# VHH binders against BTB/POZ domain-containing protein 2 (btb2): the designs that were tried, part 28

Target 1, 284 residues: BTB/POZ domain-containing protein 2 (btb2), of Schizosaccharomyces pombe (o74778)
Amino acid sequence: MSMNSSTEISQEPSIMKPVSSISSFVFNAGFLQGTFSDTTLIIKGETYHLHALFLGRSPVLLQKLIENNPKGDVHYTIEVETEDPYVTKESCLFVLSTLYCDSPRIPAEVNVCSVLAVSDLLGLDTLAFEASSLIEKSIRPETMESVIRFLDPNFEGLERLKMGMYPRFTSGLFNKAIQVMYNTLVSNWNTEYARLLCNLPFEVIKDLLESDKLTVGASSMARYKLANEIVKMRASFRKQNHIEGKGDESVVLAFDEGSRGIQLVHIAPGAESRRKIWKATSVR
Short names: E, the ipSAE of ESMFold2; O, the ipSAE of OpenDDE; V2, 0.75 times the mean of E and O plus 0.25 times the DockQ between their complexes.

## First folded at step 17 (VHH; framework vhh_6qgx_2)

Design x3 (from u2 with H54R S100K; at its last look DockQ between E and O 0.78; V2 from the best seeds 0.73)
Fold by OpenDDE, look of step 17:
Structure x3 (fold): chain B 284 residues (1-284), chain A 125 residues (1-125)
Amino acid sequence: as target 1 above (284 residues)
Amino acid sequence: QVQLVESGGGLVQAGGSLRLSCAASGFTFSSYIMAWFRRAPGKEREFVAAITGRTGYTFYRDSVRGRFTISRDHAKNTVSLQMNSLRPEDTAVYYCAAGKPSYWEAIYSGEYDYWGQGTRVTVSA
C-alpha cells in the first residue's frame, strides 16, 4: 500500500495585484508563470507549461491536443518532434509567447530565422511570413552569408538555395539576396562576400558574374578581371581546405553578337586543360 | 521590506569564472522573474539574463549565451549567475532585479520592480 504522498503544492494565493489588462495577465501569469497550466509541451527535450486554450491558436498544436485527449484528461502532454537546428529554446519561448498575445511583434533581440523555423513548425503562417519579411529586409553585405546559410546550410545546390529550408516562406529570398549582391559585390567581393563566394556553388557564381545585372566598370575587361580574381580566390580556398573533386574554374572572354562578356567554365577533375578556345557558337 | 543583495563580484582574469549570487527577501520570490543586468563604465544598463519562477524559463543576452548560466534556488530565495569564459567586455556592475513583465520586451527593457545595489565585476585582459 504505497502511500502516494500527493505533495499538494500549496499554491499560496499570490495576491495578484489587479492586472490592468487581460493581455498582461495571460502573458505574465499564464505564459511566464504557467499558472493553472493544463498542458505540458515538449520540443527538442525542453518542457513548456502552457494552456491548451491558447495553444489552440496553432493548427499543429490544436491537432495534437485533439489527438491526445481521447479520455478527457485534465492535463495534456504533447510533444513536437523536430531535428531542425534553427529551432531553439529561445525561439520556442518567443513563438509560444505570441500565442498569448493579440498582435505579436518580432523583437530585435530574437533570432528571426529561428522564429521562422518555429513558426513553420507550429503552423503559424502569419508569424512565419513576418519573419521572412524581416529576413528579406535584413539582407546586406554583412548579413548575406548568414541569410544564404539559412537557406542552404550545407550549400547543397542552387535548387536548395532557391527554395530554402522552408519553401512556403523562404522561396524568393535567394533572388532577393542575389539582387543585393548585384549592387554590392564589386565593393565587397574580397571582404564581406569572400567566404560566401568561396562556398557558393559554381552555378551561382557563374550566373552572378555573367549577369548583365552586375555592373562591373565600363568594360568587359573589368568584369573579366573581377571574375578571374574571384575564381583564383575560390581555387585558393579549395586548396587550403583540401576540397577535392570539384574540378577547376576558369574565366574566358566571350563574344556574343556584338557584346563582349565573360564566361565561367568548369573543368572537370582529370580533364586535360585543352585550351579549347570555346567559340561560343550561338546555338540559334 | 524588499531586499535584493548581490554578492560574488570581484577581479578575475580573462577566461576566468565568477559566480554571482543574489539573495531576495520581502516578497513572494516564486511569483517574480529574477534577472541580472549590468552597467559598464560609460554605458547604459543592459540585460544579461533572466529566469522565471515556477516555469524556470531562461533568457540570455546573445553575447553571454553559452558562457553565462542563470539559476534559481527557491528554497533559499536566491538567484545565481555563473559566468564562464569571462571577457574584458564583461566588466561592469552587475545588478539583480525582480519583476513581473507583462509583455515580451519588458523582460529585457529593465522594467523591473525591485533592484539590488549591484556587485562589481572586473575582468582583466
Scores: ipSAE 0.822, ipTM 0.934, lowest interface PAE 0.5, mean pLDDT 90
Fold by ESMFold2, look of step 17:
Structure x3 (fold): chain B 284 residues (1-284), chain A 125 residues (1-125)
Amino acid sequence: as target 1 above (284 residues)
Amino acid sequence: QVQLVESGGGLVQAGGSLRLSCAASGFTFSSYIMAWFRRAPGKEREFVAAITGRTGYTFYRDSVRGRFTISRDHAKNTVSLQMNSLRPEDTAVYYCAAGKPSYWEAIYSGEYDYWGQGTRVTVSA
């Protein structure tokens, strides 16, 4: 039973340098610099030095990794083939970088259409839907031609326009574009929309100009005059660019047809008797 | 001591070409992203191009894509910017920079660790 006196020792404060965050280190050392990369990924002849652990977050790349290393080789070499012109080197870099991040965002400096294309290629549905949403929000007169070209780059026609080149993500974008055109056509038909209107299928032009959702002045004569100007513009465009075999287009007054006021008529090439039939529709 | 020294600036007519070089000392490319930024009179500094040291990935401002080419030379520890089809709007002081971006947008921002003193490029009409 003995008393013991003890002295409490105080130490000076110590400062320890923080370890960089996992996300920052993974992005810089991992993605950008390829430190400890174990995978050579080839897309359209471009090479990327990456990590199977992160690439496996893509269902498409995971399948490739499993198929191309059944024997457990030290280094993976995988290839993703595509002829898609929207799959670009820069957009591949961005989309691949999202596999190294927890909550990626699509920044303003990337091409959103190309991000959608690469996201679809790699099975990254959430990113593809985000890209599609951004495209939809960007639809305005200044961007309209770019959006329509993205939906139908080879001018295949209305069925392609409705679906786009990536139907799971782009179906419905054309309808949104048409909704915007109802409110912007009158002010933009001979400027921002001029080239676009010349290249759209006749069925689209007909539905657009006949629709009661399009307001053109107070009378059907204003609509008739606008429709004739657009039809003339389309005809001049075909002549100037030597586009043949498309037949003729015309506009007639149609006061009996649903109170719409006009009807656009198309006559197939070489069908002069058919032209008389189609053009014979008129009132008084 | 890390140092970046730019060279190759000068006067050129529109449509012409110039090649900028940036000599790096005190570090090697494998740990850094090398970039070019530019500043025109009365304007903020803007991103032009970047290249990763080890992997060689390249990044470009849209307005220069297809006209400018960034490249690296590990043996000389230099980064270069080949500028073709020059326009009067390319007139600026061009700066070499080195850094370690930790997220995508940082590649394009001016948050790089080291900067050169700049080399002037003038493109006459």
Scores: ipSAE 0.682, ipTM 0.889, lowest interface PAE 1.1, mean pLDDT 86
ESMFold2 (binder alone), look of step 17: mean pLDDT 85; pTM 0.874
ESMFold2, look of step 18: ipSAE 0.647; ipTM 0.873
ESMFold2 (binder alone), look of step 18: mean pLDDT 85; pTM 0.877
OpenDDE, look of step 18: ipSAE 0.776; ipTM 0.919

Design x4 (from u2 with T55I; at its last look DockQ between E and O 0.66; V2 from the best seeds 0.63)
Fold by OpenDDE, look of step 17:
Structure x4 (fold): chain B 284 residues (1-284), chain A 125 residues (1-125)
Amino acid sequence: as target 1 above (284 residues)
Amino acid sequence: QVQLVESGGGLVQAGGSLRLSCAASGFTFSSYIMAWFRRAPGKEREFVAAITGHIGYTFYRDSVRGRFTISRDHAKNTVSLQMNSLRPEDTAVYYCAAGSPSYWEAIYSGEYDYWGQGTRVTVSA
């Protein structure tokens, strides 16, 4: 006989100050206070006391409400399951609060990546796009690593970076990040970008350093020098962190149809560094 | 008359802990969000933490998250701020506040109805 102690939230009649607007009342009495809540929402073990009417603005929650009320119960219990590490209590609170508002703005105090995650989870596309836009606007040398990690926390590869964890909203972010890097890498490669450059996939580094969009001085030698320093930095990082099996990286000067450039080459583990001066013969 | 009385401030070494308390009277305690703000010397007042009435949702500034814990005792009409792993940058006068925010940003902006006189926290290096 498991006594379900229904914690009767003894709502002492709080003399609610006459709230001048419906929006204020709904936010304060409804969302913050949970007054007359008819819905228990559980996300990642956290419980929210909310109102079905407002939750219906989320297509995901609406569906769950419909599915979980076969008996016409006055109280809804909904659970949204997720293992997304960017779904946090704080971001859930904010995103859920937006269901009680007409024109929600993402405040600076809230983690925008987490807002995107929760918005995606709850099917709030408009808010998700807004969050994505803000992330895009926030891309700078100082934030680059965080943005890239948000796209691919485990640095699984280029494809993951391109799509991100929320493809509908994050697929363009990597390209934007790369564009910023083209303009800022030369001045920040050994400072703000150092850790990031050490963790990025070789393919990304290769594309970045070989790109004509990256302006490195007036000479191919300047580009070579930069690339070589970055390759050395990466090698040192791998050594220090005992990262094995990834092989070696090298930079070579490349001559293609009269233009002098560089090529990054990956040397597989165990492959004898045959100094093959790879004459990039343009196989026409 | 509405009163908010802070206590628990003092001098502590970096890495130490303090527990602030605020005793509230003169209003329906459960109907208000309780918050802590702080003002460091030469700086503007800033949000630290807040806790809602009945449900007990909590809000924190990023710099104190994981170190500070806000709690509420409805029986005693008190709000507390447990501060762990204190840093010199946490040095400030800490103020208790009560309010009824009508929008999200108001939780952080300092638009609260009632304020305490503050308690001084000094964290030495």
Scores: ipSAE 0.702, ipTM 0.887, lowest interface PAE 0.7, mean pLDDT 89
Fold by ESMFold2, look of step 17:
Structure x4 (fold): chain B 284 residues (1-284), chain A 125 residues (1-125)
Amino acid sequence: as target 1 above (284 residues)
Amino acid sequence: QVQLVESGGGLVQAGGSLRLSCAASGFTFSSYIMAWFRRAPGKEREFVAAITGHIGYTFYRDSVRGRFTISRDHAKNTVSLQMNSLRPEDTAVYYCAAGSPSYWEAIYSGEYDYWGQGTRVTVSA
């Protein structure tokens, strides 16, 4: 028994109660409470009071700590600048917290796309790959629009969609999304996919609807009717939203395509558009 | 003894606002993470918002982000929840809680050490 006569015990001001394990102490007292923090980290105007020792587990933050305090001053001040809209305060908190943990996992409370964005920003490849895997597994009609928007937030088109905004981690997600759409388009085109289909590049719509991988009813005319409905929906969307200068879209029978013989055509603004409407084969 | 006392509940029309308050006594307020949870009729208790001790990091349930704001007054030992743009689905008993989460999911899970009695919020259609 080594109780001393003093009843006034010196305590750390941020420690609320005894911490039973190193991991619990590091997470609660360290990350959440900022006990003995030595670093001010600024991301998109938000301030985080953290510890260089743990931040150094990020190769990006380690480099900034070395570069921005080469003399080893007592307090570090570092900033990570980004315009990425997926880098959010909540996702930064989660991703930064993983530097204070061993083997963290991505919980349901966080936006996985934003976790991927912050993980990429901070050079945390393992966490970024885990986030990408979760996005892939979550691709459904209900999530499709958000996944596609994440891949191409600025509507740059097919080349961006193929790679996404974080190519090392997002390349291939678009192909996975398209595979899901082949099996779900017929049931969702005018509901869950309506806005998505209106915003997709024409080239993507064309490839999707002309593909043999898409099964539309038993009739050769079923595909033609569906394609016309989607083209009509896209045209109505442009009119409703006063989107001008995009030209027209149409669906024609294209007997060069065998039993699935449709072709979506885009009539560019102007007079130079080519037409294939009168091509026919004896196969039809 | 440790006490958490909520106030500010009541009846409000959809689109309206309320401000909940939680007064804390019997412990060092700045040493705990403070949170709001709610229980709707016929539903399980769910996380609403949390704010850390001295530093003041904040966490929100997705359905309330942008509408609710948690804040903390260390001088008065109170935590507040400003609720704007209220919807009928926000109808619930709101509970104040205090704890020391030791891992990320514990922030959201209700593993808090101390709980208030709750204050009722009703949002009419």
Scores: ipSAE 0.530, ipTM 0.825, lowest interface PAE 1.7, mean pLDDT 85
ESMFold2 (binder alone), look of step 17: mean pLDDT 84; pTM 0.869

Design x5 (from u2 with T52V; at its last look DockQ between E and O 0.60; V2 from the best seeds 0.67)
Fold by OpenDDE, look of step 17:
Structure x5 (fold): chain B 284 residues (1-284), chain A 125 residues (1-125)
Amino acid sequence: as target 1 above (284 residues)
Amino acid sequence: QVQLVESGGGLVQAGGSLRLSCAASGFTFSSYIMAWFRRAPGKEREFVAAIVGHTGYTFYRDSVRGRFTISRDHAKNTVSLQMNSLRPEDTAVYYCAAGSPSYWEAIYSGEYDYWGQGTRVTVSA
């Protein structure tokens, strides 16, 4: 019989300094202090003392409020369940605070990926799109791994990367990331991108390194050399981390209709490295 | 008269712990957000942590999250900052502040009504 001690917020009448604006009052007394709160919201075990009137701005919370007040109770208790690891207490606080504001801006101090996650969870599409836009703008070599991991934390595959965890808002982010990589890979492949390149699916690596959008010097040999170094790096990574069953990767020079390029080839586990000089015979 | 008095600063080795305390007087403690700021030598003052009086909501700087814990004692009108796994980068004068932020960014910007004199924390490598 675990007595959930409902910490009765003893509302000592805090002589609230006359707040000059309704916005300030609503944010400070309403959101932060929870003054006259009529709603207990629970997300991932965290409790928020909020106001139904403002929560109604979330379609998800509005629905929950309607569903959970069949008796006309003065106090609402609603719970939003999620296992999303990007939903954090901090991001919840921020996103919930935006329900008390007219024009919320996502501050630099708040994790924008988590804002997107919570916004999606609560059906706040405008905020979710804003967060997505900020993520897109933040894509650089130093942030690339973080962005890619946000799209596909477990590196499940290309399709997951393309959609992301929140398809409505994260679709297209992968393409933007790839575009940045085309322009920055050559100078960062063994530094900022090293870990990422080791974890990305073979298909992504293949597309990236074979792409005409990737400018690697003036020669096919330069591209080959880069690709070969990356393949070696990946192989070493797999060995060091005892990643088995993924097979081997190799780079071959390819001649297609007068253009010299490279091709990445995946060798299945146990397949005898038959040096098949894949003569790309142009199937007429 | 409003007073904020910090204590608990000192010299500690990297990886060590300190507990800062701020005693507040002269205002309704529960109606304010209590915060810790710090100023390192040659740097600007920066937000560390904050705690809301009634709801107990807490806010942290990213670099201290998981290492620092802000707490309050309403009976004693004190706010505390438990600092674990201290790093040389945490070396600063730590200031206690009280305020009533009117918007989200104000929690972090240093727009607080009252400030303490600060307590020095030195983390040696």
Scores: ipSAE 0.740, ipTM 0.897, lowest interface PAE 0.6, mean pLDDT 89
Fold by ESMFold2, look of step 17:
Structure x5 (fold): chain B 284 residues (1-284), chain A 125 residues (1-125)
Amino acid sequence: as target 1 above (284 residues)
Amino acid sequence: QVQLVESGGGLVQAGGSLRLSCAASGFTFSSYIMAWFRRAPGKEREFVAAIVGHTGYTFYRDSVRGRFTISRDHAKNTVSLQMNSLRPEDTAVYYCAAGSPSYWEAIYSGEYDYWGQGTRVTVSA
């Protein structure tokens, strides 16, 4: 048996070799690699190896950690249950990473609607408001359908559209979408808006087309022609997709003090007054 | 000596599949993200997919999500890219990379420490 001895000359550590910055180490070694992780977090069957110290910055996750209140060196296992289709693995990774950062920003690589959904799930209000603000700024004719589907994914109707699925953060997005439509409908109705206009509730179509905020052209006849084309498109869509039981829609010229120049009329299925819908009303 | 060696490239018809492999030597996965990048003729190198060696978290370019799958094999010290539903625009030289990103955007940016020589993938119409 031989004894090892240290007879070599030691060299003092150089002060020119600094460690990684706290932020770099925390992100890479901590968040990405799970170094010294003490928590297994489960969201929608996906597993994340994380740290209670950082997870505690989420009010939702903090409460779950407190409920698992071990006193020793016990590994936490916590689960957040959801059926929300907007909660995705990559958006969870991004949102969880923000707990390891001082001033996170939502990058272009992530789905902002999914960031909002995960932020709401984890009680991260500032990030959820930032996501909502980005969604609002992104409302354009080419993105409008995806925004409307996000607000009302189950096709519940006008009251859901007004609030969205995350009311604290999505209330008001529908109003903004309608404001954009007032400015863009005339040039985009048969391209970017075609499918959306066929699926919107009648009450929304009526308000949109009757509003004095919608600028169509020089006369009430221009508005009448646009509204009639949209009503015909909706009827064709229902027929081709075998959507029944929605009744009939029609456009009537209507002039009175404060009138919009047209009126959209909906006859429920089986109503006796269907034939009266076709009469035009004029003051001239 | 750190080495990354890609294999599995070739010619394939649109709609077909290929599996790329990257054999790593001279290091272990414990502190690295392994990634695939690609460079089409006349274009800059672009991110395709990444996997964190220790935790297994995965990241994908939008255009390949659902079609490509990145995976790791600790026993063989390899990273693989299963490419399904291939399209002509997937034609490129594919590079394996390893690094230690320190912020979210760095995962995608190509600031990786080690790179392979590349394997050529051609997708014909």
Scores: ipSAE 0.658, ipTM 0.881, lowest interface PAE 1.2, mean pLDDT 84
ESMFold2 (binder alone), look of step 17: mean pLDDT 84; pTM 0.867

Design x6 (from u2 with H54R; at its last look DockQ between E and O 0.56; V2 from the best seeds 0.71)
Fold by OpenDDE, look of step 17:
Structure x6 (fold): chain B 284 residues (1-284), chain A 125 residues (1-125)
Amino acid sequence: as target 1 above (284 residues)
Amino acid sequence: QVQLVESGGGLVQAGGSLRLSCAASGFTFSSYIMAWFRRAPGKEREFVAAITGRTGYTFYRDSVRGRFTISRDHAKNTVSLQMNSLRPEDTAVYYCAAGSPSYWEAIYSGEYDYWGQGTRVTVSA
């Protein structure tokens, strides 16, 4: 007999100051105070006292409301299950509050990645797109690692990075991040980007360093030098962190149809470093 | 008359803990959001934490998240701020505030109806 202690919110008659606008009233009395709440929403163990009418603005919550009221109960209990680590109490509060507003703005004080996560969870596409846009605009050397980690927290690979955790909203973010890196890598590779460069997949590093979009001085030697320093840094990182089984990385000068470039090469574990000067013979 | 009276401030070493308390009177306590703000020397007042009345929702400044905990005792009309892992940058006069925010940003902006006189917290290195 699990006593569902419906915490009856004791409605002491709060002399509510005459609120001048409906929006102010629903935000304060409705959302913040939970006055006349008819819905208990549970997300990740946190309880929110809300109103079905406003929750109906979320297609996900609307569906749950419809499904959970077969008996016409006055009170709704809805649970949204998620294991998404970016879904936080704070982000839930903010996103849920937006259901009580006409034109929600994402404030600087709220984690935009978490807003995106919760918005996706609740099917709030407009808010999710806004969050995605803000993330895109926030991409700089100082934020790059956080953005990349948001796309692929475990650095699972290039495909994951390209899509992100929320493909509908994050699929373009990696490309934008890479564009920023093309312009800022030379000045930040050993500072702001050092940790990121050590954790990124080899394929990403290869594409980045071999790209014509990356301007490294006026010579192929400058590019080679940079690439070699990054490869050394990565190697050192692997050694220090006892990362085994990933093999070695090397940089070679490459000549292709009169243009001098570089090629990053991955050496599999146990493969004898045969110094094969890989003459990239363009097999036409 | 509305009164907010802060207590619990003092000198503490870095890494130490303090518990601030604010006693509220003269208004319907449960109808107001209670908040803590702080003002460091030479700086502007900044939001620290807030807690709603009936719903018990909590809001925190990022720099204090995980270290500070705001709580409310409705029976005693008090709001408390447990401050752990204190840092020198936490040195400030801490103010208790009561308000009824009408939009999200107002929770953080300092647009509160009532303010306490403040209690001084000093964290030594």
Scores: ipSAE 0.817, ipTM 0.932, lowest interface PAE 0.5, mean pLDDT 90
Fold by ESMFold2, look of step 17:
Structure x6 (fold): chain B 284 residues (1-284), chain A 125 residues (1-125)
Amino acid sequence: as target 1 above (284 residues)
Amino acid sequence: QVQLVESGGGLVQAGGSLRLSCAASGFTFSSYIMAWFRRAPGKEREFVAAITGRTGYTFYRDSVRGRFTISRDHAKNTVSLQMNSLRPEDTAVYYCAAGSPSYWEAIYSGEYDYWGQGTRVTVSA
């Protein structure tokens, strides 16, 4: 090929148009346009035309590249299988693009939870930790439901919430969310948090409402009234959505210092007496 | 020399559909990412959708995802935007653009090399 071509020549003193920087060329011609691609990568039925040299920066993709050239061909075809709903086409595009640049930054245009999911899938630990940090910083009433759903998308319960779906990166996010809720519950329980509170495991609701880290009103009766409103809201939610077999929940008086004067109790399915829900409890 | 010409704008009721088209001439079409931007009354231009050349990767603004579909016809050197389930908030002048983004955020920015004159879309309540 002749690199003396005049196809990019400016007319003022024959100054050649500058060639693309390595980073610009690699990102645009390489990643976006697939120029000289040697690999067909398939994730969840979507096809990407990419380059083994750059994909090899992923430990997961490197292993697949090594495994999938038994005939010595120069073209690779590799597939990553997942049913994770957080693995999306656009998040795959972003995460794959980071293999083509030096210092990627997670921009506002991408779903950070999905970036974490794809980063975990591809073994990109640094990017996954960065995504987790951004999720933690974003926890507020408006985002709380989406963060909690990300930690436990299948409604598995408290043990899943504590760890999340990607434990190396999501452990501890639930505790941070609860810390935010202590300061925001009273003003958001029937608005931003309404659906969230209806879907949280009983054990979480109990710990939240019994904690002395939660301040409610000017009197101890204010906490009792709030707890009853939330329990009533949860019961209505179960009735409206035909959720059965969960038993009943109630609020009773408690007389130890750790419970702030109330105790939430779960009455097992089939237990028929709401009578005698008064309890006197002693410190342990 | 290089020209981008939009067409297909008009008036439509909420819930309706329109298809915008952008004819490109004067350059190698497959070497550019093609995008749609829009400007609502009293606002700055904002990104709507983009599509790459040979790879066909697509990018969408969150508010249009699932409602709008961008596509390319390489034989005709055109890019299209199929807009379904239109809302009054989609009312804007829509611009076709072509460029060569060199980093992720540039895909969404207004730093494209070539721009059309725009086509007006009005969505009535």
Scores: ipSAE 0.694, ipTM 0.891, lowest interface PAE 1.0, mean pLDDT 85
ESMFold2 (binder alone), look of step 17: mean pLDDT 84; pTM 0.870

